# VHH binders against q84jc2, part 325

Target 1, 232 residues: q84jc2
Amino acid sequence: MSKMRNLVEEKFLEFYESWVIQLELYLHQLLIAHNNNTMSETELRHLISKLTTHHKAYYTAKWAAIREDVLAFFGSVWLNPLENACSWLTGWKPSMVFRMVDRLRKSRVVLVEAQVKKLEELRVKTKFDEQKIEREMERYQVAMADRKMVELARLGCHVGGESVMVVEAAVRGLSMGLEKMVKAADCVRLKTLKGILDILTPPQCVEFLAAAATFQVQLRRWGNRRHYVTHS
Key: E = the ipSAE of ESMFold2; O = the ipSAE of OpenDDE; V2 = 0.75 times the mean of E and O plus 0.25 times the DockQ between their complexes.

## First folded at step 21 (VHH)

Design lm10 (framework vhh_8fcz_2; at its last look DockQ between E and O 0.69; V2 from the best seeds 0.79)
Fold by OpenDDE, look of step 21:
Structure lm10 (fold): chain B 232 residues (1-232), chain A 126 residues (1-126)
Amino acid sequence: as target 1 above (232 residues)
Amino acid sequence: QVQLVESGGGLVQPGGSLRLSCAASGFTFSDNAMSWVRQPPGKGLEWVSGISGSGTQTQYADSVEGRFTIIRDNDKKMVYLQMTSLKTEDTAVYYCARFPYDELWKYLDSGKFDYEGQGTQVTVSS
């Protein structure tokens, strides 16, 4: 069966494809910077700022889109199945980035004890925040699992009537809740990212951002290859 | 095997123009974003410009923004860098660079960038 995309999906698809392509180009910058040990702190910070600005642009676009249709992001037609499988509340799971930090530590990145401690504190906080959001999500999801679920199941089979109106109202209610949750999740993402960048030195930030971008780019390409996804 | 061959470098006066070319082979060209990087004398490698696989997206270093233009021809497997209003600080060996997505971690882990081409010398001097 062919799936028809709505306007929000189409617009965000175009945006995201462009955004990811730009990310790949930023990745080139990051990799070169990572290779260049003679770059000044000012130069590194400037590059970091470019990347953070790029990420902020994503969330700006996302938040505009979710106001129109948050449900579009729970299908995320702009993502391949692999990307979707790695998605938590319409984005990357905040606690996952600490695995990237750990990987870097096992390589060439040397963190001082103070950094390690702060990262651990941030990790703990991030996990708690994730759990809070998950509990709230469960509440919204469970709230739908009432007698209206039966009507929801029938929605595709019947048009009109009192039951349809009830279901639509329920869906709207859910959507409002989901929008709040998605925003909350994004806030945790942004706080986590900021926290990590505040703890790391500029060279370490560059490496971290390069790793993160690498992960995103590769995940997308691997997923596209595996699942035969065509991009516009 | 992957080959990148840079050309077009030379000696120019400040304010002059040059067009660099990079001939690529040995990989699926259109699937790879390409960059120009340069190494000034006594300095490390500096990213200059990048272009997406399709050629629809471009980025430039602040130092060259508005003066340099990167373009590509996927049919010919060529990448170009049009340089205008050249400055003495643009003096460097310029390299065409690719970053294959399946080897990205190699660069991160090693901290080294492999030059696949010989580079082309650009000298801006009065």
Scores: ipSAE 0.883, ipTM 0.963, lowest interface PAE 0.5, mean pLDDT 91
Fold by ESMFold2, look of step 21:
Structure lm10 (fold): chain B 232 residues (1-232), chain A 126 residues (1-126)
Amino acid sequence: as target 1 above (232 residues)
Amino acid sequence: QVQLVESGGGLVQPGGSLRLSCAASGFTFSDNAMSWVRQPPGKGLEWVSGISGSGTQTQYADSVEGRFTIIRDNDKKMVYLQMTSLKTEDTAVYYCARFPYDELWKYLDSGKFDYEGQGTQVTVSS
């Protein structure tokens, strides 16, 4: 039963497989660019723009799919179990990317004091926005435990048939709340990414984007490899 | 043992055409994305084009888009680069490369790209 997929899941699975393959091709390009001291700033900025556009395309497709079925994004069929276990509201926790920023402190191109200050300010803001979303989610979950909603769900189980419309309304209400929270989390993810790329120089942006893409590709590969090792 | 053998280079006039070939062995070819990379005289390594394992998805550097076509034949374990409208700026040693799944962090940390073949020289001059 867990293999059964609805239309939204099938469509997004096809999209995501393609999107990840394109990310791998971009990653190879980023790695080559990272190792080439003779690339012009214009060439680097263009490559950075391609990566930014690729990430925006992911969110555009995701937001369209979420409007149809947000629940598909909680335990996604297009991700392995390790990738799903690392999800916070359908994606990486927004502040996770600062692990990739921290790698830059040991880079050939050292972050200057002004950049370090701005990055720390952004890290704090991102954490604040995360906490705000977590508090909102908690309030939502508490409201769902409201006696009236719980009683309606219980009546649906006992009565059958006629209670289906009440249960469906409750599920729709939960879905709308989840959609709002997922989009809020995605907006924090995009604002954090944009903020980081605005602070970094083009060579630093290439290194950051390569590290982030590497982590994503390795998480996917490691999750698949661990699964196969267990069964072989 | 993994092996990539590039061929098909040569001397050509501006506006001419060449087709580069890469013969692959020692790995599951269809599972791996492949790229062409080049090194122009006095410059670092430049990424030229890439193709997914299935062959259905491709990417091109801006400087070659519309002029070069990457193709693969999974039955023959071959990657090709069809080059047309060649310019003097295309002069370089061309290498084919696998996507480095097992060495991603190494490449990122070390700054060294490890091409597996000898490359093939393309020279575009009058």
Scores: ipSAE 0.772, ipTM 0.919, lowest interface PAE 0.9, mean pLDDT 84
ESMFold2 (binder alone), look of step 21: mean pLDDT 80; pTM 0.820
OpenDDE, second read of step 21: ipSAE 0.872; ipTM 0.957

Design lm11 (framework vhh_8fcz_2; at its last look DockQ between E and O 0.73; V2 from the best seeds 0.79)
Fold by ESMFold2, look of step 21:
Structure lm11 (fold): chain B 232 residues (1-232), chain A 126 residues (1-126)
Amino acid sequence: as target 1 above (232 residues)
Amino acid sequence: QVQLVESGGGLVQPGGSLRLSCAASGFTFSDNAMSWVRQPPGKGLEWVSGISGSGTQTQYADSVEGRFTIIRDNDKKMVYLQMTSLKTEDTAVYYCARFPYTELWKYLDSGKFDYEGQGTQVTVSS
């Protein structure tokens, strides 16, 4: 098995390492802000904007990279095994973010009834969009398996350059479909994030973003510590 | 035992400069992101600037960007804040703080941030 990382993987690993380090710095800022009742709404909105911009930068880089190699994002070299195990279609599962909102309600955040109603509507819509993507992914997987079977039958009769070109064309065609599915999942993630931030007040948004970043940072630390420390 | 000792504060006129220092001990310094935070009179803590463990990534609050520079020296276990073009709004007690990797959920749940140092007073006054 190859140990080489291709150019896409190498570039994105460098990007992601920097991106996560920046997220940690933003998280420290959020931790200070969430305990400061003298911050103005303008200051809070600016901090929120920095976080949303940081998340959008991730997707900008990701979408550029998946045009070259979408498969790099399934079992990514820049994520530890725990992070990879928690991925749904190359990222966090949109409906799971509402568990974070629920946790905040139990400890730090008080929502009015209008916000609760809007969050429930968003949760239902998010789950519906997830299920739609899951059904589309299943249809894609069936189509991919059928093409694999046809490809294998054809390759059993042909060897050499013609067979390589047919395989490469089939793989490219399947990759284009998978790229579209990954982008669709990312759009649900971004829509869900925006929806939550639109419903919450600025102080509540700071709490949510801090919790979300905390989970991401902790998942990385837990996976890294176990991966290295548990091997003798 | 973790210790952070801030120094270098003082009284300066608007437009002046100061360099704050933070001596760190009791933890693996280069593994930790560090920040400067400040508490202006009558206000809560404000985050000022942060720097990654390696020193390659920095962030600044908008109010200080272009005027302040955060620097670290991992061999000496020091964090600095070079402050220039000081304004009266920069008057505060300044603390250095390490990123609380092991206590993140506690900080989120309790709503209390614990200083590890005593801070250093910066007063910008005509």
Scores: ipSAE 0.727, ipTM 0.906, lowest interface PAE 1.2, mean pLDDT 84
Fold by OpenDDE, look of step 21:
Structure lm11 (fold): chain B 232 residues (1-232), chain A 126 residues (1-126)
Amino acid sequence: as target 1 above (232 residues)
Amino acid sequence: QVQLVESGGGLVQPGGSLRLSCAASGFTFSDNAMSWVRQPPGKGLEWVSGISGSGTQTQYADSVEGRFTIIRDNDKKMVYLQMTSLKTEDTAVYYCARFPYTELWKYLDSGKFDYEGQGTQVTVSS
């Protein structure tokens, strides 16, 4: 079954497609920087800043959009099924990035003991924060499984009357909770990212960001190919 | 096989202009973002500009912003770099580059950029 996309979905889809395209171009920059061992720290930091700014732009747009319709992000029509499958509360799972760091360590990245320790501390904190959010999310989801659930089930079958009002109220309540959860999750994402970048050296940051961007780009490309998703 | 052929380089005076061309073959051109990179004498590889597969999105290094323009012709499988207001520091071998998504990890793991073209020399000198 196909459904009509709402305005929020359409706008964010357009935004995201553009954003990902830009990300790919940034990835070119990162890969070249990664290849260049003679770049100054200033230059590397500038590149890192450009990438972080790009990511901040995503969340700015996202938060504006979720204020209008947070439910759109739980469908995420701008993502292919593979991307969606890898999503946690409408985005990447914060703890996932540590595995990415680990992958880099197995390759050429050499972390000093102090960095390793800090990363571990951050990882533990991140996981703890994730779990808190998950518990809260479960509370919201379970709260819907009350007498109003029957009305929700009837939403597609009956229109009008007191039942509609009850359903709308329930949906609004859920949406408000979901918005809070999504924002909380995004905060954990941003904090985690910031934490990692603060621990890593500029060259390591470039490599990390390149790896992250690579993962995103590949996930999208593979997913689109696999599921024949059209994109701009 | 993939082939990138750069051309258009030469000797110019500061303030001059050049237009570089890159002829691409051996892959689905429109599906790939393309970049120009350059290797200045005695320096590492530097990213210059990039353009999305459709050509609708572009990026530039700060050092060339406002002076260089990247465009592409997907029908002809060409990428161009229009360079204006050239400076001595723009002197380098310029390469056309693609980063196929299937090989991105190769670049990360190796730390090496694989030049698919021979490059074209740009020399800016008075």
Scores: ipSAE 0.884, ipTM 0.965, lowest interface PAE 0.5, mean pLDDT 91
ESMFold2 (binder alone), look of step 21: mean pLDDT 82; pTM 0.839
OpenDDE, second read of step 21: ipSAE 0.863; ipTM 0.951

Design lm12 (framework vhh_8fcz_2; at its last fold request DockQ between E and O 0.79; V2 from the best seeds 0.83)
Fold by ESMFold2, look of step 21:
Structure lm12 (fold): chain B 232 residues (1-232), chain A 126 residues (1-126)
Amino acid sequence: as target 1 above (232 residues)
Amino acid sequence: QVQLVESGGGLVQPGGSLRLSCAASGFTFSDNAMSWVRQPPGKGLEWVSGISGSGTQTQYADSVEGRFTIIRDNDKKMVYLQMTSLKTEDTAVYYCARFPYSDLWKYLDSGKFDYEGQGTQVTVSS
């Protein structure tokens, strides 16, 4: 008998498998566009638009799924252990994307002074937003511990409709708070991505998106190839 | 030794059909997503279509969607491009391509496409 995943996990696993495979195919498009020095700005912006649409589709699906079960996104069944180990609050840490920006500084394409200044301002803002979320996560952890103790006391003392309603309200409150926090982190991720793409020229955007997709595809490939059977 | 051998090109009239083939050897074929790319006369490389390693997912350039179909056969280690409703704009040398995971950063740094096959010429002319 196989383990049965809950409906949220089943649906998002299927979505994510397709989504990451499509990202790999988009990577092929980005690499060919990176090779082709004669593509027009219109053609490059069209490809960039396809990539941004693909990323927005991920968050659209994620936010719908989080409304049903936010806890599924902590230690996700659709990610391998390496991908999960690299997660910060259900996704990549927003400031880490600047490692891909740093590759552009050694690229054949030169960043001008105005771009460097704006990228540094964005890096600082992204770090500030991360720290704000980290402080709120600490407050949530305290609140979660308190609500667990209330739940245990209620289960030990009461059986019936009123006890069930109080426990369910406490669980709903914790889930809603965690959902709000995950969405706040995702908004920082989207703001940072859009900010970078707005500062870069279209050829620089293609190179940046290719680097980011390469890293994500390699994490998936590397983590999947390191998986081996464990004895239980 | 990695080899990709493209074939099936030729001269065809507008509205006609062709099927391109790519025979692969020297690597684990089913582990690799595959693409068709083309080089029209006097232009750089254009991406045409891609297919996942399992064959379950495909993508097409807007200019060919609805007219071209990419297919793979993992048992025979073949990739095909079924082309219909051909236009003069489809005239190009067609290559099949893979981007092995170990080489992605090298390709990104160089910006050069590593031709692993000779390509096959498609000419659409009345």
Scores: ipSAE 0.811, ipTM 0.939, lowest interface PAE 0.6, mean pLDDT 84
Fold by OpenDDE, look of step 22:
Structure lm12 (fold): chain B 232 residues (1-232), chain A 126 residues (1-126)
Amino acid sequence: as target 1 above (232 residues)
Amino acid sequence: QVQLVESGGGLVQPGGSLRLSCAASGFTFSDNAMSWVRQPPGKGLEWVSGISGSGTQTQYADSVEGRFTIIRDNDKKMVYLQMTSLKTEDTAVYYCARFPYSDLWKYLDSGKFDYEGQGTQVTVSS
């Protein structure tokens, strides 16, 4: 798959490739920490902090990029088709991470009743927030079916004169709305992640983060293999 | 068949230096990030350092940051660990390791790290 890339796409592609490579190296750390568990609580917390900082760096870069061109993230040329297919509003679906939590419950990890209750409450809240965003997105998409969208539809035919101004206004309006939706979704992602990490013990956090990173890395690897995509 | 062969270990005094080598074969070397791990006496394995497939990205444990340097030569299929300012607590068997994508969940589920090399002994003592 070959797509024309703009400057925002190119920059973020480079960032993301580097970011994913770093994630893989963190995964090595997480796997060793998880399987041997000879690290002190202080060391585990420090490792968790490194990972959370890594994830925060992603969103910092993302939010800077979407200010310039949010539409780039709805194509996401830095992702393979499989990764894109699994994306919800330009990222992972917040409720999906609870699959990783469920894995903990089925593994060697013993969650106390209080943790289980809190996780369930968080799951319910996360789903509620997702649905709220989805409804807002649907409302937004329907509302866009106006004269401005008609002009956008004509863009492929011919653009000139007053039409150019209308099209530009339409694109700006669309971008503003989309940026709002993406930021809202990212907030839910970050809140969900924080919520989970606040409920889990440090060893449990390490396992959770390892599972999440494993899923991301494998999804990328499988997708690249399936579609013969080469990433550095 | 995948093979990892570590070498370069030995006895050294505190403050000394050693250079470890890992020879890899049996897989596409440049497609795999590589790590060094170590097992101190009476302790479990701990991660030491990692390097990306291309060699452009590196990470280090806090305990070795600024003292150890990981590099790789993809043409020779080699990974190196340059160790300086060695301390007594650096005493361990050192292994080079890859984490193949096919085994990632295995690592999560098994509770065991499956290292593929024989390791090389590093002893730091006065």
Scores: ipSAE 0.890, ipTM 0.967, lowest interface PAE 0.5, mean pLDDT 90
ESMFold2 (binder alone), look of step 21: mean pLDDT 82; pTM 0.834
OpenDDE, look of step 21: ipSAE 0.884; ipTM 0.964
OpenDDE, second read of step 21: ipSAE 0.876; ipTM 0.960
ESMFold2, look of step 22: ipSAE 0.785; ipTM 0.925
ESMFold2 (binder alone), look of step 22: mean pLDDT 82; pTM 0.836
ESMFold2, fold request of step 23: ipSAE 0.781, 0.810, 0.775; ipTM 0.924, 0.938, 0.923
ESMFold2 (binder alone), fold request of step 23: mean pLDDT 81, 81, 81; pTM 0.824, 0.826, 0.827
OpenDDE, fold request of step 23: ipSAE 0.886, 0.887, 0.884; ipTM 0.966, 0.967, 0.964

Design lm13 (framework vhh_8fcz_2; at its last look DockQ between E and O 0.62; V2 from the best seeds 0.76)
Fold by ESMFold2, look of step 21:
Structure lm13 (fold): chain B 232 residues (1-232), chain A 126 residues (1-126)
Amino acid sequence: as target 1 above (232 residues)
Amino acid sequence: QVQLVESGGGLVQPGGSLRLSCAASGFTFSDNAMSWVRQPPGKGLEWVSGISGSGTQTQYADSVEGRFTIIRDNDKKMVYLQMTSLKTEDTAVYYCARFPYSQLWKYLDSGKFDYEGQGTQVTVSS
């Protein structure tokens, strides 16, 4: 890393590396719990709670970091190119987790009709929330483009501190808008996760969380291996 | 050929200490997170502790936190479990485990744990 990185990027890269490594260790716990049919419901719910807390810790750290520099999260240094290519507002689309839910229908887990109905209702709500965020993002981008053009025109006709202050205000407005939208997307992600875990039984939650963690860990490993080979 | 060899188990009185060892071969040891798991008599597998490939991150089951320490030596390709303040409920066969990335979906699909070593018996009794 010959290019200078700001402090926000450096600190979050260190956090993310640790967070993913801890997720892999939680995955070991989930895989053993998936194997063990003698664990009590209390024990399973405790493990599920640890996973939920781990995911919330990611967003807590992220929200602190985006308050300092939201633009650091667009094209993130800590993600490999494959992970970045799959990013929507600095993360997976909230509805993407339903791929892991769909896997439950094809595995050893049996979903009853009531669960299937509730999961489909949640999927529809999640997609609705995604579309609402996408429309807000588009509206913001249009407004920002208009302001940018006016600002550049004024800069071309003005010399001095007034033009600098207008540029600074526009940059602050962009950052605040992006921060709001990233937080909104993250809230949909967390709400969807909680909704899925509320519908599933504890053994189903363990399998779901293990599948989600497996996908995330493998995507990072596969993308990093391909990235190192390509850029070595 | 992947091989894990557990050793260091034995009969210990409550409050005693043991150090388990796991010798690894046949894979890139430093790239793999490692765990200790145990199987108490007549029960399913319990996860005990895990350590990252570099050794910088660890996790412990609540039942052993503060009593057990997981350590790895990547030069010697060894994982250790230092156990202190042993209790009768720690009685189990202890296994060293890895979950290679290529096998993760297999573990999810089958729900079966593929033992790569024979395990080492720890018996805590008066």
Scores: ipSAE 0.799, ipTM 0.943, lowest interface PAE 0.6, mean pLDDT 82
Fold by OpenDDE, second read of step 21:
Structure lm13 (fold): chain B 232 residues (1-232), chain A 126 residues (1-126)
Amino acid sequence: as target 1 above (232 residues)
Amino acid sequence: QVQLVESGGGLVQPGGSLRLSCAASGFTFSDNAMSWVRQPPGKGLEWVSGISGSGTQTQYADSVEGRFTIIRDNDKKMVYLQMTSLKTEDTAVYYCARFPYSQLWKYLDSGKFDYEGQGTQVTVSS
């Protein structure tokens, strides 16, 4: 059965494809900036600002879309299976970015003691927040087998008339809960990202953002090759 | 073998125009975003402009925004940089650049961008 994409899926697919293409171009900028020791702090900060604005645009679009259909993001037809497999609550897992920070530390990046301490504090906080959300999600998933869902099950495949209203109400209820969870997760993502960028120097931020973008771009490409996914 | 061959550079007066060309071969051209980068005398390599694989999306450095235009012809495997209102600070060796996806981490880790072309000299002087 050809997966009929709904309107939200189609719109966001188009947005995301465009967004990723832009990200790749920003990656070129970041890589060159990373290799340019003559760039001023002002120039670096400006580049960082461009990237942060780009990321903010993603979440603005996402939040608009999830208001319409949050369920679309649990299928995420705009992502390949590899990307989906790496997703935590419709996006990247916040604590994952600290692996990227660690990678930087193993490279040429020298962090001062104060930065190391702050990063550790942020990591602990991020992990705590992730766990809190996971617990809430688990609770929610278990609660899905509530009275409303039982009623839906009783209706079976013969949904018509008044039954449609009941089903719609149930789906709305489910969606509202999921939307809250997704927003909570996104908040942790944004806070974590902001936290890291506030701790790092501009050159370090550029390297970090380059690493993150590289990971995203490569993950997408590898996944597309593996699963023969073609995007318009 | 991947080849990038830049051309079109030269000496021009301030306010003048040049069109750079880059001929690409040895890879799937349309699948790769392309950039122009430049190295001014005594300075590091700086990004100038980029264009998506399909050619539908472009980006420019602030310093060249409104003056430079990047375009590509995927049938001919060409990338172009139309430069107008040239300034003395635009003087540099210009390179056409791709970032091989398999080597992105290498660029990130090495601290050096390995450009594949010979570059073309652009000199803006009165």
Scores: ipSAE 0.886, ipTM 0.966, lowest interface PAE 0.5, mean pLDDT 91
ESMFold2 (binder alone), look of step 21: mean pLDDT 82; pTM 0.839
OpenDDE, look of step 21: ipSAE 0.883; ipTM 0.964
ESMFold2, look of step 22: ipSAE 0.715; ipTM 0.906
ESMFold2 (binder alone), look of step 22: mean pLDDT 82; pTM 0.839
OpenDDE, look of step 22: ipSAE 0.886; ipTM 0.966

